# VHH binders against q9p7j3, part 85

Target 1, 174 residues: q9p7j3
Amino acid sequence: MILPLFPETQVHVFVYENVSNCAAIHEQLISQNPIYDYAFLDAATILYKKQVYSAIIRALEDRRDEQMKTKTIHSEVILSLSPKTEISSAFRQFSMTKKSKNIVVVKIDSKLTEEEEFERLDKLVEGNRVEFSDEELQKLIDFKVLKKNYKLDPSTLENPLASILSSIALRGYS
Short names: E, the ipSAE of ESMFold2; O, the ipSAE of OpenDDE; V2, 0.75 times the mean of E and O plus 0.25 times the DockQ between their complexes.

## First folded at step 7 (VHH)

Design p86 (framework vhh_5c3l_4; at its last look DockQ between E and O 0.01; V2 from the best seeds 0.00; counts 0 for: pae E 15.9 > 2, placed apart)
Fold by OpenDDE, look of step 8:
Structure p86 (fold): chain B 174 residues (1-174), chain A 120 residues (1-120)
Amino acid sequence: as target 1 above (174 residues)
Amino acid sequence: QVQLQESGGGLVQPGGSLRLSCAASGFTFDEYAMSWVRQAPGKGLEVVSDISWSGGRTTYADSVKGRFTISRDNAKNTLYLQMNSLKPEDTAVYYCATHDKWGFPDRDLRGPGTQVTVSS
């Protein structure tokens, strides 16, 4: 897909459930295998499509403004999901782990069609692809983790999307 | 400029212990997860252990689990690796590395390394 404010940047987002090889993927990421040049997110931490898009946009804006805190656009996406400024905290909060079962995979600056990218990614991920939708994400979310990551309370839970988006947008402005 | 300097390596017999240290400078140490990686002769880099910025979360390679302990002192900008029950297969150059690329150890951002040799 193409984002309106970033017409030269193609973005793809995929969701996988029941992934059996997260540990293996994690090892490849640790090894800095360039074939795994994606943002691998734990689906348990993602509630909305707009949450993911907001993080992508924030990361792209940071790149545009030459204010990236991390070295790669994909790591910046992960950082951008977090209300915290610490990189390691953001990754701990949102990045796929060896124990993850469901994941959201983001590709920035793709040179491939969505189908081509899927074919490529499908070789790396052993799981079931599901639709990237709020409905499917809602099935995978861990609300305990979500509440913890964004420090949601009864007042902010009235409109969790607004709170999440504000946290993403205002990171570093506290 | 990021600087990492490992120390504490040496020659030990099988079953022995070593404690590695890594002095960090040139970046906000307590904002980054840190890792120990090693490279054995004829082998590629292997991640040994990771630790979160606060030290609250640690991970270990299966080969060292139960024997190695990673820790950090953010006040001293220092990373540690306690290595117990050392085996000959632990022989390698050990490096301290940051998590500033994809949130995982960056092989290009590490110190010069310290040699650990386990031999009878």
Scores: ipSAE 0.006, ipTM 0.212, lowest interface PAE 9.7, mean pLDDT 89
Fold by ESMFold2-Fast, scan of step 7:
Structure p86 (fold): chain B 174 residues (1-174), chain A 120 residues (1-120)
Amino acid sequence: as target 1 above (174 residues)
Amino acid sequence: QVQLQESGGGLVQPGGSLRLSCAASGFTFDEYAMSWVRQAPGKGLEVVSDISWSGGRTTYADSVKGRFTISRDNAKNTLYLQMNSLKPEDTAVYYCATHDKWGFPDRDLRGPGTQVTVSS
């Protein structure tokens, strides 16, 4: 995927459902194993492709402006999904946990093709790949989690896209 | 190995001020985001404020925004929390904490804490 403001930056996004080894992946992430340098998101928190892309753009802007709060671009993507960008709560809200069942995986600055990243990730993730599309994401979302993470009221829950994107863009000013 | 030591707590009247300090050693301080976390009697942990490794970005809990200021001196390996307009609800043990470089709270380390009491 090519981002208009960052055309030289390679971005790959993968979705896996029915993942059986989330506990093992989580342990590798905590140990900071370089092989696992991806943003591993809980799919229960992601409703739209635009939600993921907005967080990626914010993370890339923070890297460009030397304003990253975390030490990796992938960690900054996870942070950027949060309305407040407070590190501990952002990771508890959006990052994959040992109990996750479906995940969204983001790779930035890959030197590999999409096919090569698929080959690599398929060795790490024990689950079924599905298309990164709004349709597939809507099968995996937990609306209770989404409502809590973005503080959505009942009136916005039917069409939350604008509220979610505003929260990501404004990051602590909304 | 990694050591965090808070100081500056005490008893203060409502409306008063305190400045907390955290001395850090055993790691490359200027590569870690830091936070202040508190625990009031009978309550869970609340993140009060966090700060990037450079000091360029800060975040505050709604309960303290406008009253508290987090800052750091990387040359001295020290984290600070300036607490103004203190309320009885701010009574808690305050902990200095390091954030994992990849952001995972599972690896966050905290100091032993310093007691802040806002009363009478």
Scores: ipSAE 0.674, ipTM 0.846, lowest interface PAE 1.2, mean pLDDT 89
Fold by ESMFold2, look of step 8:
Structure p86 (fold): chain B 174 residues (1-174), chain A 120 residues (1-120)
Amino acid sequence: as target 1 above (174 residues)
Amino acid sequence: QVQLQESGGGLVQPGGSLRLSCAASGFTFDEYAMSWVRQAPGKGLEVVSDISWSGGRTTYADSVKGRFTISRDNAKNTLYLQMNSLKPEDTAVYYCATHDKWGFPDRDLRGPGTQVTVSS
């Protein structure tokens, strides 16, 4: 997908359920293996497509403005999901862990079509691909985690999108 | 229909100021990032400035940084560009453009543009 404000930047987002090898993927990420240069998110923290796209846009805006706090655009996406500015908090709350079961995977600056990127990624992830859609994401979310991560008021949990997007957009302007 | 309409251009002396406006309709304005792009005579399009859907993030081309200020009023569905310390090199047609923050191309559009001429 090409974001209009970033016409030179191809982005792909994939969702996997029932992933059996998150521990192995995590070891490759720690080792900084360039084949694993993606953002691996725990799907338990993602309710909406717009949540992911807002984080991608924020990360790309920060890269364009030379305001990134992390070394890679993919780690910046993880930071951008968080209402807090601390990198360790963002990773603790949103990154895939060794114990994750469902993941959202983001590739920025792809040189491949979506199908080609999927073929590459599918060799790395042992799980079942599902559609990147609000319907599928809502099956994988943990609402307790979502509420905690974004400090959502119980009255907004029926439609928390505006609160989540505001948290992403306003990080650092407190 | 999605519609964007620029206004506020004109002829200005070097060092002068102009404020451009862009009226938006036909979509949920506060869900879209917005841009000002310009096309100088005989040149391609240049992105001058961008603003996120909330207004919390702005960017500027190096050539205008410090002189131009982008802003938006989501209650009025209006995008602005304050242009100070204008130079002859700023002469161009200025377009207001929207980009879906979700990156879907069928939501991209720009207006017909407004001419800015900076001449001594």
Scores: ipSAE 0.000, ipTM 0.122, lowest interface PAE 15.9, mean pLDDT 83
ESMFold2 (binder alone), look of step 8: mean pLDDT 82; pTM 0.834

Design p87 (framework vhh_5c3l_4; at its last look DockQ between E and O 0.01; V2 from the best seeds 0.00; counts 0 for: pae E 17.8 > 2, placed apart)
Fold by ESMFold2-Fast, scan of step 7:
Parts: structure tokens; sequence; C-alpha cells
Structure p87 (fold): chain B 174 residues (1-174), chain A 120 residues (1-120)
């Protein structure tokens, strides 16, 4: 995708369902293996494509302004999904865990084409790739998790997009 | 190897103040965010505050907002927590912590802790 404020920035987003090796991937992330330099998100936390894009835009704005809180652009994407932008809770709330079943994977500044990233990720992720679409995401979301992470009440839960995007945009101010 | 060591804990009366320090070594301190985490008797871990590498971005738990101030001195590889208007509910072991390069918390990236007791 081409972002209007960051037209030079290459962004790829992938969705995998029924992933069997999340524990192995998590171990590689903890050991800081550079092959795994992606934002690995638990799909239970993502309802909309716009939710992911808003977090990417906020992370890129923080990098542009030399205000990143975390060390990598991919960790900043995970942080930027959180309303509070406290690192530890953001990672507990949104990142892939050893027990995750469905994941969203973000790559920024890849030297590879989208097809080449697919080939690389298909070697790392043991699951079924599905389209990055609101339709596919809505099959994988856990509304209890979404409600808790964004502190949604029943009135906003029926149409949460604006509330979620406002939380990401306001970040540490909400 | 990352090494973190807290100091400055102790016994203080309600309404009092304490300043905690954390000496960091074994990593490029000025490139990593830092946090203060606490554990009260019989309770789980609570993140109290965190601070970006530059000190330009901070967050606070609602329970301490307006009373505690996190800061850092990158030249000294030291993290601080200024605690004002202390309450009995602030009684806990306080840990300083960092995260892995990719953002993940790791218990090996946490200090041994310093005890803060608020009582009359």
Amino acid sequence: as target 1 above (174 residues)
Amino acid sequence: QVQLQESGGGLVQPGGSLRLSCAASGFTFDEYAMSWVRQAPGKGLEVVSDISWSGGRTTYADSVKGRFTISRDNAKNTLYLQMNSLKPEDTAVYYCATHTKYGYPDRDLRGPGTQVTVSS
C-alpha cells in the first residue's frame, strides 16, 4: 500500500489463520533473530484494515518526528495500536503470543517485493494465508478482547470503527 | 548482559516522598525505553510508568498519575522515579525494566527490586 504522507514507504500486511507454530515464532522474536523483524499481531485484536493502517501511520509519524518510543518501526506499530501507548501492556494486548491461532503480520521498509515477502513468510509461518480484508478479519476477531483493549461500552461496540481510530489517533492522550 | 539495579526504597509515612534510582549497564541505555513496575503483597505486577529513550514520551498508570514522575539521565545510565503524596496502597516491591529490541518484555530485563513501605 502507498500511504499519502509516506509515499516512499513500502508497507505489506499479511493475514494467517490456523497457525500451528506461534510458540516457535515467539521464541525467535525473544531471541531477536533479525529474520523475524516484522510486527506480529494477534488477529483476535484486529477488526478493520483501517485499524492496522492507522497504527502504521502513527508509527511512521513518530519515526519522522524522531519520537519513537520503541527501538524498531515494527515494535512502534504494535505500540501504536494501544490507546495508552505503554509498551508492556501494548505488547500483552496486541502482539502474537505462543498460544495465538491467527495472526496479522506487518512489514515496513522491505527490500523485497510483496511476492518475495510472501515466499519468505510462508517459510516462517505454518498456517493458511488469507486476504487482508475486513471480511477475513471479522472472522478472526475476539470481541471480548477488542472491548477490553479499547474500553468499548455496548453503544460503541455495535459500530466501533470511529472509537478505535480515535483511540489510535489520540494515543497517549486518551 | 543487561544489568539493572534499583535503590532508594524504604519506609515512609503516608503523604511522604521517595526517589528511586535504577543503575543500568550491559546495553545501549540511551536507545531503549525504560519502565518502573511494582508488585504489592499478594498481587500481580503493575506497570507504574514508562519513558522513551530520549525522555520525550512518558506514560503513567491511573493510580499514580499526578503523584509520580519518571525521568532518566542518559549520560549516567540512570532511571529515576520521584514518588510524591505516597499512600499505603503504594506499598510494593518496585522494579526497573527494559524490553527486547523487538519490544517484548522479558523477566531477565528486570532488576531485583527495591521495597517501598508506606505506613504510619
Scores: ipSAE 0.709, ipTM 0.862, lowest interface PAE 1.1, mean pLDDT 90
Fold by OpenDDE, look of step 8:
Structure p87 (fold): chain B 174 residues (1-174), chain A 120 residues (1-120)
Amino acid sequence: as target 1 above (174 residues)
Amino acid sequence: QVQLQESGGGLVQPGGSLRLSCAASGFTFDEYAMSWVRQAPGKGLEVVSDISWSGGRTTYADSVKGRFTISRDNAKNTLYLQMNSLKPEDTAVYYCATHTKYGYPDRDLRGPGTQVTVSS
């Protein structure tokens, strides 16, 4: 897909459920295997498509403005999901862990079609691909984790999307 | 093998200053964001400060903002933490920690730590 504000940047997002090899993927990420150059998110922390897109846009804006805190655009996407500025906190909050079962995978600057990228990624992830939609994400979310990550309270839970997007957009401004 | 070695800790009076250093080896230093973390007695690990791989961006815990400054010299593979206006609550073991170039942190990748004690 192409984002309107970044027409030269191709982005792909995939969702996997019942992933059996998250620990192995995590090890590859820690070892910095370039084949795994994606943003691997824990699906338990993602409620909306717009949450993911907002983080992607924030990361791309940071890159454009030469304000990236992390080395890669994919790590910046993970950071951008968090209302916190600390890298370690953001990754603990949103990144795939060894214990994850469901994941959202983001690819920035793809040179491949969505189908081609899927074929490549499918070799790395042992799980079932599901549609990237709010409906499917809602099935995978852990609301306790979500509430904790974004400090949602009864008032903000009335419109959690607005709160989440505000947190992403205003990170570092509080 | 990744190696980190902290130094510069010690005993200081409240209001005093210390400068911590972290010597890094066994990895491409300038591809990693770096952090200082600390552990006070009876408490868990707390992130004190982060610095980007290039040093262009820094962040601080609210408790140390305005008092601590994180910096790095990529040519020397060294991370620094200038601590001014130290308080008793800053007493802790301070660790240098790495983040991978893809941003994934491993808190186990830290040095043995250096003790900072602030006491009158």
Scores: ipSAE 0.073, ipTM 0.559, lowest interface PAE 2.8, mean pLDDT 91
Fold by ESMFold2, look of step 8:
Structure p87 (fold): chain B 174 residues (1-174), chain A 120 residues (1-120)
Amino acid sequence: as target 1 above (174 residues)
Amino acid sequence: QVQLQESGGGLVQPGGSLRLSCAASGFTFDEYAMSWVRQAPGKGLEVVSDISWSGGRTTYADSVKGRFTISRDNAKNTLYLQMNSLKPEDTAVYYCATHTKYGYPDRDLRGPGTQVTVSS
């Protein structure tokens, strides 16, 4: 994938359901194993493709502007999903945990084709790949989690996209 | 193990329509992307169309865009190809295929194929 604002940055996004080894992946992430240098998100927190793209764009903008707060571009994506500025809160809210069942995986600065990246990732994740689409994400979301993470009330739950995207785009200005 | 069976081919006049079906068994159909591929006389295999496991993403070869529609019914484990405005150049054996993993090239045709002949 190529984002218009970042034409030399190759990005891949994958979605897995029924992942059986999140605990093992989590241990590798804590150990900072470079083979696991991806953003592993809990799919229970992701409702829209635009949510993920907006976080990727915000992370890339912060890298370009030398405003990154975390060690890697992938950890910056996790921070960028959050309406809050606190790194630990963002990770608790959006990162894959040992208890996660479904995940969204982001690779930024990939030197591989989507097929090649998938082949590598598929060796690491024990689960079933599904399409990265709003239709699939809707099947994996936990609306109670989404509502809490973005402080959505009944009046915004009918069309929460604008509220979510505003939270990502405007973090630090409110 | 994986079983795919195409049907619905035949002889049709130019401008006509056919609907191909592919019955699938031996795997969890709704977890896999599917493809229609064809082989015209004396030619290699051409991917005609792909569809994601959910049906939410479809792609088409340039030669068939606007005339062919791929679809699937996951409750019936069936893949379809609606072919409209058929041309003599569409004459081929049409195969239903599945990928073993998303993003891998199609390793095997799964069915014996169904002949589509467009002439008059």
Scores: ipSAE 0.000, ipTM 0.103, lowest interface PAE 17.8, mean pLDDT 83
ESMFold2 (binder alone), look of step 8: mean pLDDT 82; pTM 0.838

Design p88 (framework vhh_5c3l_4)
Fold by ESMFold2-Fast, scan of step 7:
Structure p88 (fold): chain B 174 residues (1-174), chain A 121 residues (1-121)
Amino acid sequence: as target 1 above (174 residues)
Amino acid sequence: QVQLQESGGGLVQPGGSLRLSCAASGFTFDDYAMSWVRQAPGKGLEVVSDISWSGGRTTYADSVKGRFTISRDNAKNTLYLQMNSLKPEDTAVYYCATHSKYGFPDSRDLRGPGTQVTVSS
């Protein structure tokens, strides 16, 4: 996958439903096992493909401009989903937890082919891979979580895309 | 062995100043973003400030903006919090914390034993 604003950057996004080993993945992340260097997001927080791509673009802009707040591009993606730049809240709001059941996984700058990344990640995640599409994401979203994370009111909640994208693009400046 | 050790707390009168330090060892300090978090008596944890791995970007809770300054010295593996214009409501145990390299919430973000700050007459 190629982003028009970053054509030299390889991006892979994977969606898994009914994941049974989130606690085991979480322990690997705590131990900082480099095999798990991905952005592991709770699918309850992601409604649109454009939401994920906007966070990726923002993280890549911060890397280009030497303004990354976190040390890995993947943690910067997670931070970039948050409307605030405070690290602990962003990770709490968007990252996979031991209790997660459905996850979105982002890989940037893979040294592996796309097929090799698919094979590798399928061995780490015990769940059913589904298409990265708005249709599949809307089956996994938790609207209470979405509303809380982006501070949406009832007037925007039924059509929140523009509000979410604005929050990501203007994080810390609104 | 990863260790964070806070120091510099104490008793101070309202309007006073304190400088907290956090000595880091056992890991590559400049690979990690860092924060100061506090817990007031009978309250939950509050993140008061955080700082990027390079020191170039900071954030502050609204309760401390303009009064506290976070900084780091990567050559000395040390994190600082300069606290000015202290108020009784700043009374808390202050902890330094490192953030996950891979971007997940870690219940063990608080790595130090904490240092007590008491603002009272």
Scores: ipSAE 0.624, ipTM 0.825, lowest interface PAE 1.5, mean pLDDT 88

Design p89 (framework vhh_5c3l_4)
Fold by ESMFold2-Fast, scan of step 7:
Structure p89 (fold): chain B 174 residues (1-174), chain A 121 residues (1-121)
Amino acid sequence: as target 1 above (174 residues)
Amino acid sequence: QVQLQESGGGLVQPGGSLRLSCAASGFTFDDYAMSWVRQAPGKGLEVVSDISWSGGRTTYADSVKGRFTISRDNAKNTLYLQMNSLKPEDTAVYYCATHSKYGFPDYRDLRGPGTQVTVSS
């Protein structure tokens, strides 16, 4: 994907359902294996493509402005999904866990094409790759998790997109 | 491998001050955002404060805002927590922890052994 505000930045987003090896991926992330340098998100937390794009844009803005809180762009993407700037809460809210079943994977600054990254990730992730689309994401979301993460009340839960995007854009003040 | 060692805890009266230190070794200190986490008797872990890898951005739990200040000295591989206007509710074991480059670790894996802070008369 090409972001209008960051046309020189290569961004790829992948969605996997029915992943059987999340525990193994989690161990690789703990060991900081550079092969696993991606943002691994729990799909239960992602409802819209725009939600992911907004977090990516925010992370890239923080990198441009030398305001990144974390050292890597991938961890900054995870942090940027959270309405709060506290690192531990953001990672607990949005990162994949050993028990995750469906994941969203973000790669920034790849030297590979999207097709080459698909080929690489298909070897690391034991699951079914699906299209990165609002339709597919809506099949994987957990609305109880979404409500809790973004502090949504019943009125905003009926149409949460604007509230989610505002929370990401205003991060730390919503 | 990674080693974190907290110090500076002790007994203080309400309204007093303490400065905690966390000495880090075995890794590139300025590659990591860091936090102070505490556990009071009979309670779970509470994140008190965190700080960016550069020291330029900080957050604080509502319970300590205006009283505690987190800082770091990357040249000395040391994290600090200045605690002012201490309250009995601040009594806890205080731990320092790193946050991995890939949006993970669990605090249990990388925190130090902790330092006891007791606030009582």
Scores: ipSAE 0.641, ipTM 0.823, lowest interface PAE 1.4, mean pLDDT 87

Design p9 (framework vhh_5c3l_4)
Fold by ESMFold2-Fast, scan of step 7:
Structure p9 (fold): chain B 174 residues (1-174), chain A 120 residues (1-120)
Amino acid sequence: as target 1 above (174 residues)
Amino acid sequence: QVQLQESGGGLVQPGGSLRLSCAASGFTFDDYAMSWVRQAPGKGLEVVSDISWSGGRTTYADSVKGRFTISRDNAKNTLYLQMNSLKPEDTAVYYCATHDKYGFPDRDLRGPGTQVTVSS
């Protein structure tokens, strides 16, 4: 996708369901293996495409403004999903874990095409790829996790998009 | 070798103030986001505040917002926590922590801690 505020930035987003090797992927991420230079999100936390894009835009704004809290753009995307952007909580809330089953993978600054990144990721991820669409994301979301991460009450849960996007956009502003 | 050493804890009356300091050495201090983490008796760890490597971005737990201020002096390799309007619920061991550069909590490092007791 081409982001209007960042037209030179290559962004690819991938969704995998029924992933059997999350523990192995997590180990590679902790060891900082450069082959795994992606943002690996737990799909249980993502309801909308706009949610992911809003976090990407915020991370790119923080990189532009030299205000990143983490050292990679991919880590900053994970942080940017959080309403309060406290580092340890954000990663516990949104990053994939050894127990994750469905994942959303973000690549920024790719030198490869979307198809080439898919071919690479299919070798790393033991799962079934699905379309990055609101329809597919809504099959993988855990509303209990979403409610906890964004502090949603029953009235907000009925139409959570505006609340989620507001939480991401207002992050870091007093 | 990474070293973090907290100081400034002690006994204080409710409504009082304390200023905690953390002296850091053995790493490039201004490359790391930092936090203050506390553990009250019988409770789990709570992150009370964190701060970016530059000091330009801070966050606070709801329990301390408006009362505590985190800051850092990169020239002195020192992290601070100004604690005002202290409550008995603030009684805890306070730890200075470095955050992993890539955000993974399992790689965070903590100091030995300093005891803060708020009691009459």
Scores: ipSAE 0.525, ipTM 0.770, lowest interface PAE 1.9, mean pLDDT 88

Design p90 (framework vhh_5c3l_4; at its last look DockQ between E and O 0.80; V2 from the best seeds 0.00; counts 0 for: pae E 10.2 > 2)
Fold by ESMFold2-Fast, scan of step 7:
Structure p90 (fold): chain B 174 residues (1-174), chain A 121 residues (1-121)
Amino acid sequence: as target 1 above (174 residues)
Amino acid sequence: QVQLQESGGGLVQPGGSLRLSCAASGFTFDDYAMSWVRQAPGKGLEVVSDISWSGGRTTYADSVKGRFTISRDNAKNTLYLQMNSLKPEDTAVYYCATHSKYGFPSDRDLRGPGTQVTVSS
C-alpha cells in the first residue's frame, strides 16, 4: 500500500502474536521511555491493513495542517483510529494494554530500515512476528471489540471496511 | 514529578458561572494534551472536555456543549474551564488531567486533587 499525498513518509508496520511481556512494555510507555516511541495497538481492534493506513494518513494530514491534537505522531495515529476525537476514549479503545496478547506496532519517520526496526523491536517485544496482511490480522481481531469501537450493526459486520474507513476519515465530521 | 492543582470551585446558583483553573508544574506543560474530568456524587468519572497541546482543538461532552469552554495558557502553565449556565447536574468534583504523551491508557491517573463545584438554590 502506498500512502497517497505522503509517498516520501517512511512507515513501518509490525504484527506480533502471543506476546508475553505486554505488562513490561506498558510500564515503559507509562515512563515515557523514548525508545518506545511507537504506536502500540491491540491487534484485537485491527481488521484490515487499510484501517491502519487510513489512520496514518489522517494523522499525517493533521501534522501537515498543524492540527495535531496530541504531541507525537504515534499518539495521533492511535487517536485517528477512533470515530470520536476524544483522546482518553481513543486510547482506551485501540492502545495495547497490560493484558493484550497480540499487537500491531506502527513507526513513522524512522531513520532505520525495516530490518533494523525489526531487530530493535524483537529486543522489546517477546512474541512471534507475523506478516502485516489482512489474512494474519483477521486471525487476531475480536469482532465484539470492533463492533463496539466503530458502532457497527449486524448488517455491516460481514463487510465493515467502508464503514471503518469513513469513520476514520470523518472522525465526528459528518 | 507531575503536579496539578485545581482552584475556582465553590457554591453557585443555577444559571450562574464559575471559572476553574489548573496550575501545572514538574513537566513540560505544552507537550501534553489536557482534560477536565468530573465525578458527581455516587457516579463514575466523566470526561467533560479535552484540549490539544497547542490549544487549537477542543472537544466537549454532549452534556456541557455550548455552556463550557476549555482553554489553556502555555506561557503560564495553566488550564482553564469557563462554566456558564450551570445546572444542578453539574455538581461534582472537577479534576484536571494530562493525557499520555505516547498514547496509552494509564492506570496511573495524572490528575490533581480536584475542586468541588456545587450548583444549588
Scores: ipSAE 0.668, ipTM 0.840, lowest interface PAE 1.3, mean pLDDT 88
Fold by OpenDDE, look of step 8:
Structure p90 (fold): chain B 174 residues (1-174), chain A 121 residues (1-121)
Amino acid sequence: as target 1 above (174 residues)
Amino acid sequence: QVQLQESGGGLVQPGGSLRLSCAASGFTFDDYAMSWVRQAPGKGLEVVSDISWSGGRTTYADSVKGRFTISRDNAKNTLYLQMNSLKPEDTAVYYCATHSKYGFPSDRDLRGPGTQVTVSS
């Protein structure tokens, strides 16, 4: 996928359910295995495609402006999902954990086709790939976690997408 | 082995200043954003300040904005916290902490043993 404002940057997003080896993936990330150079998100924290795209765009903008807080574009994507400026909070809120069962995987600056990237990633993730869609994400979301992460209340829950996107876009401006 | 070691804490009067240092070793320092966190008696851990991997971007808790300055020297693998206009409520053990390069939960975040900061008349 090519983003309109970033035509030179290819992005791929994958969703996996019933992942059995999140703990193993987590250990590889801890070890900084370059083969695992992705953003691994807990699907329980993601409700919309636009939420993910918004975070990707924010991260790419930060990179363009040389304002990344974290070292890699993938960690910046994770940070960008959070309404909080604290790095620890962002990673805690949105990153895949050892206990995760469903994940969203983001690849930035891919040199491969979507199918080629999937074949590569499929060797790393032991789970079932599902469509990257709002419908599938809605099946995996934990609303309690979502509400907590974005401080959603009855008023903002009427249009949670707008609230989430605003939180992402305006992080650090409150 | 990854190690962090804080120093520079002590006893100061209200309005005084301290400069904390954190010596890092056992990992590529400039691959990690860093933080200062603190824990006051009877309270949980509080993030005081974050600094980007390059040092070009900083954030602060509201309680310390305008008084504290976080910085880093990647050539020396050292993190700093300049604390001015100290208040009794700043009394705590201060820790430097790493953040993962690729982004993952804080259960693997590393902190040093901490340095005690006491602000009292």
Scores: ipSAE 0.640, ipTM 0.838, lowest interface PAE 0.7, mean pLDDT 93
Fold by ESMFold2, look of step 8:
Structure p90 (fold): chain B 174 residues (1-174), chain A 121 residues (1-121)
Amino acid sequence: as target 1 above (174 residues)
Amino acid sequence: QVQLQESGGGLVQPGGSLRLSCAASGFTFDDYAMSWVRQAPGKGLEVVSDISWSGGRTTYADSVKGRFTISRDNAKNTLYLQMNSLKPEDTAVYYCATHSKYGFPSDRDLRGPGTQVTVSS
């Protein structure tokens, strides 16, 4: 996929359900194994495709503007999902953990087709790939977690997507 | 192994100042964003400030904004927190913490043992 504002940056997003090896993947991420250079998100925190795209766009904008808080674009995507600026909160809230069961996986700056990237990723993740779609994401979300992460209240519940996207786009501005 | 060691805490009067330091070793310090986190008696952890890997971006909790300044010296592998206009509410154990550059899911395994700050008359 190519985002209009970043035409030279190829992005792929994959969704897996019923992943049995999140603990092993987590170990590889801690060891900084370059084969695992993806953003691994807990699907329980993701309701919309646009939520993920908005975080990717924000991370790419921060890279372009030399405003990244983290060293890698993939860790910056994780930070960018958060409505708040605290790095530790963002990773705890959105990143895949050893206990995660369903994940969203983002690759930025891919030099591979979607099919080729999937073939590599499928060797790493022991789970069932599902479509990256709002329909599938809705099945995997934890609404209690979503409401907490984005502070959704009665005034925002009528249009939670807009509130979520605004939080991602405007994070860090007083 | 990764080591983080806080220092500079102590007893201070309201309105006073302290400067906390965190010495880092066992990893490439300037690859990591850093934070100061505090725990007041009987309370949970509060993130008080974050700083980017380069030091170019900083953030602050509303409770400390305008009074605390986070900084880092990547040549010395050291993180700092300048705390001015201290209030009794700032009494806590202060920890420095680091965040993985690869999306590490928890930063609690990468924190120091903490330094006590007590603000009282």
Scores: ipSAE 0.006, ipTM 0.386, lowest interface PAE 10.2, mean pLDDT 84
ESMFold2 (binder alone), look of step 8: mean pLDDT 80; pTM 0.810

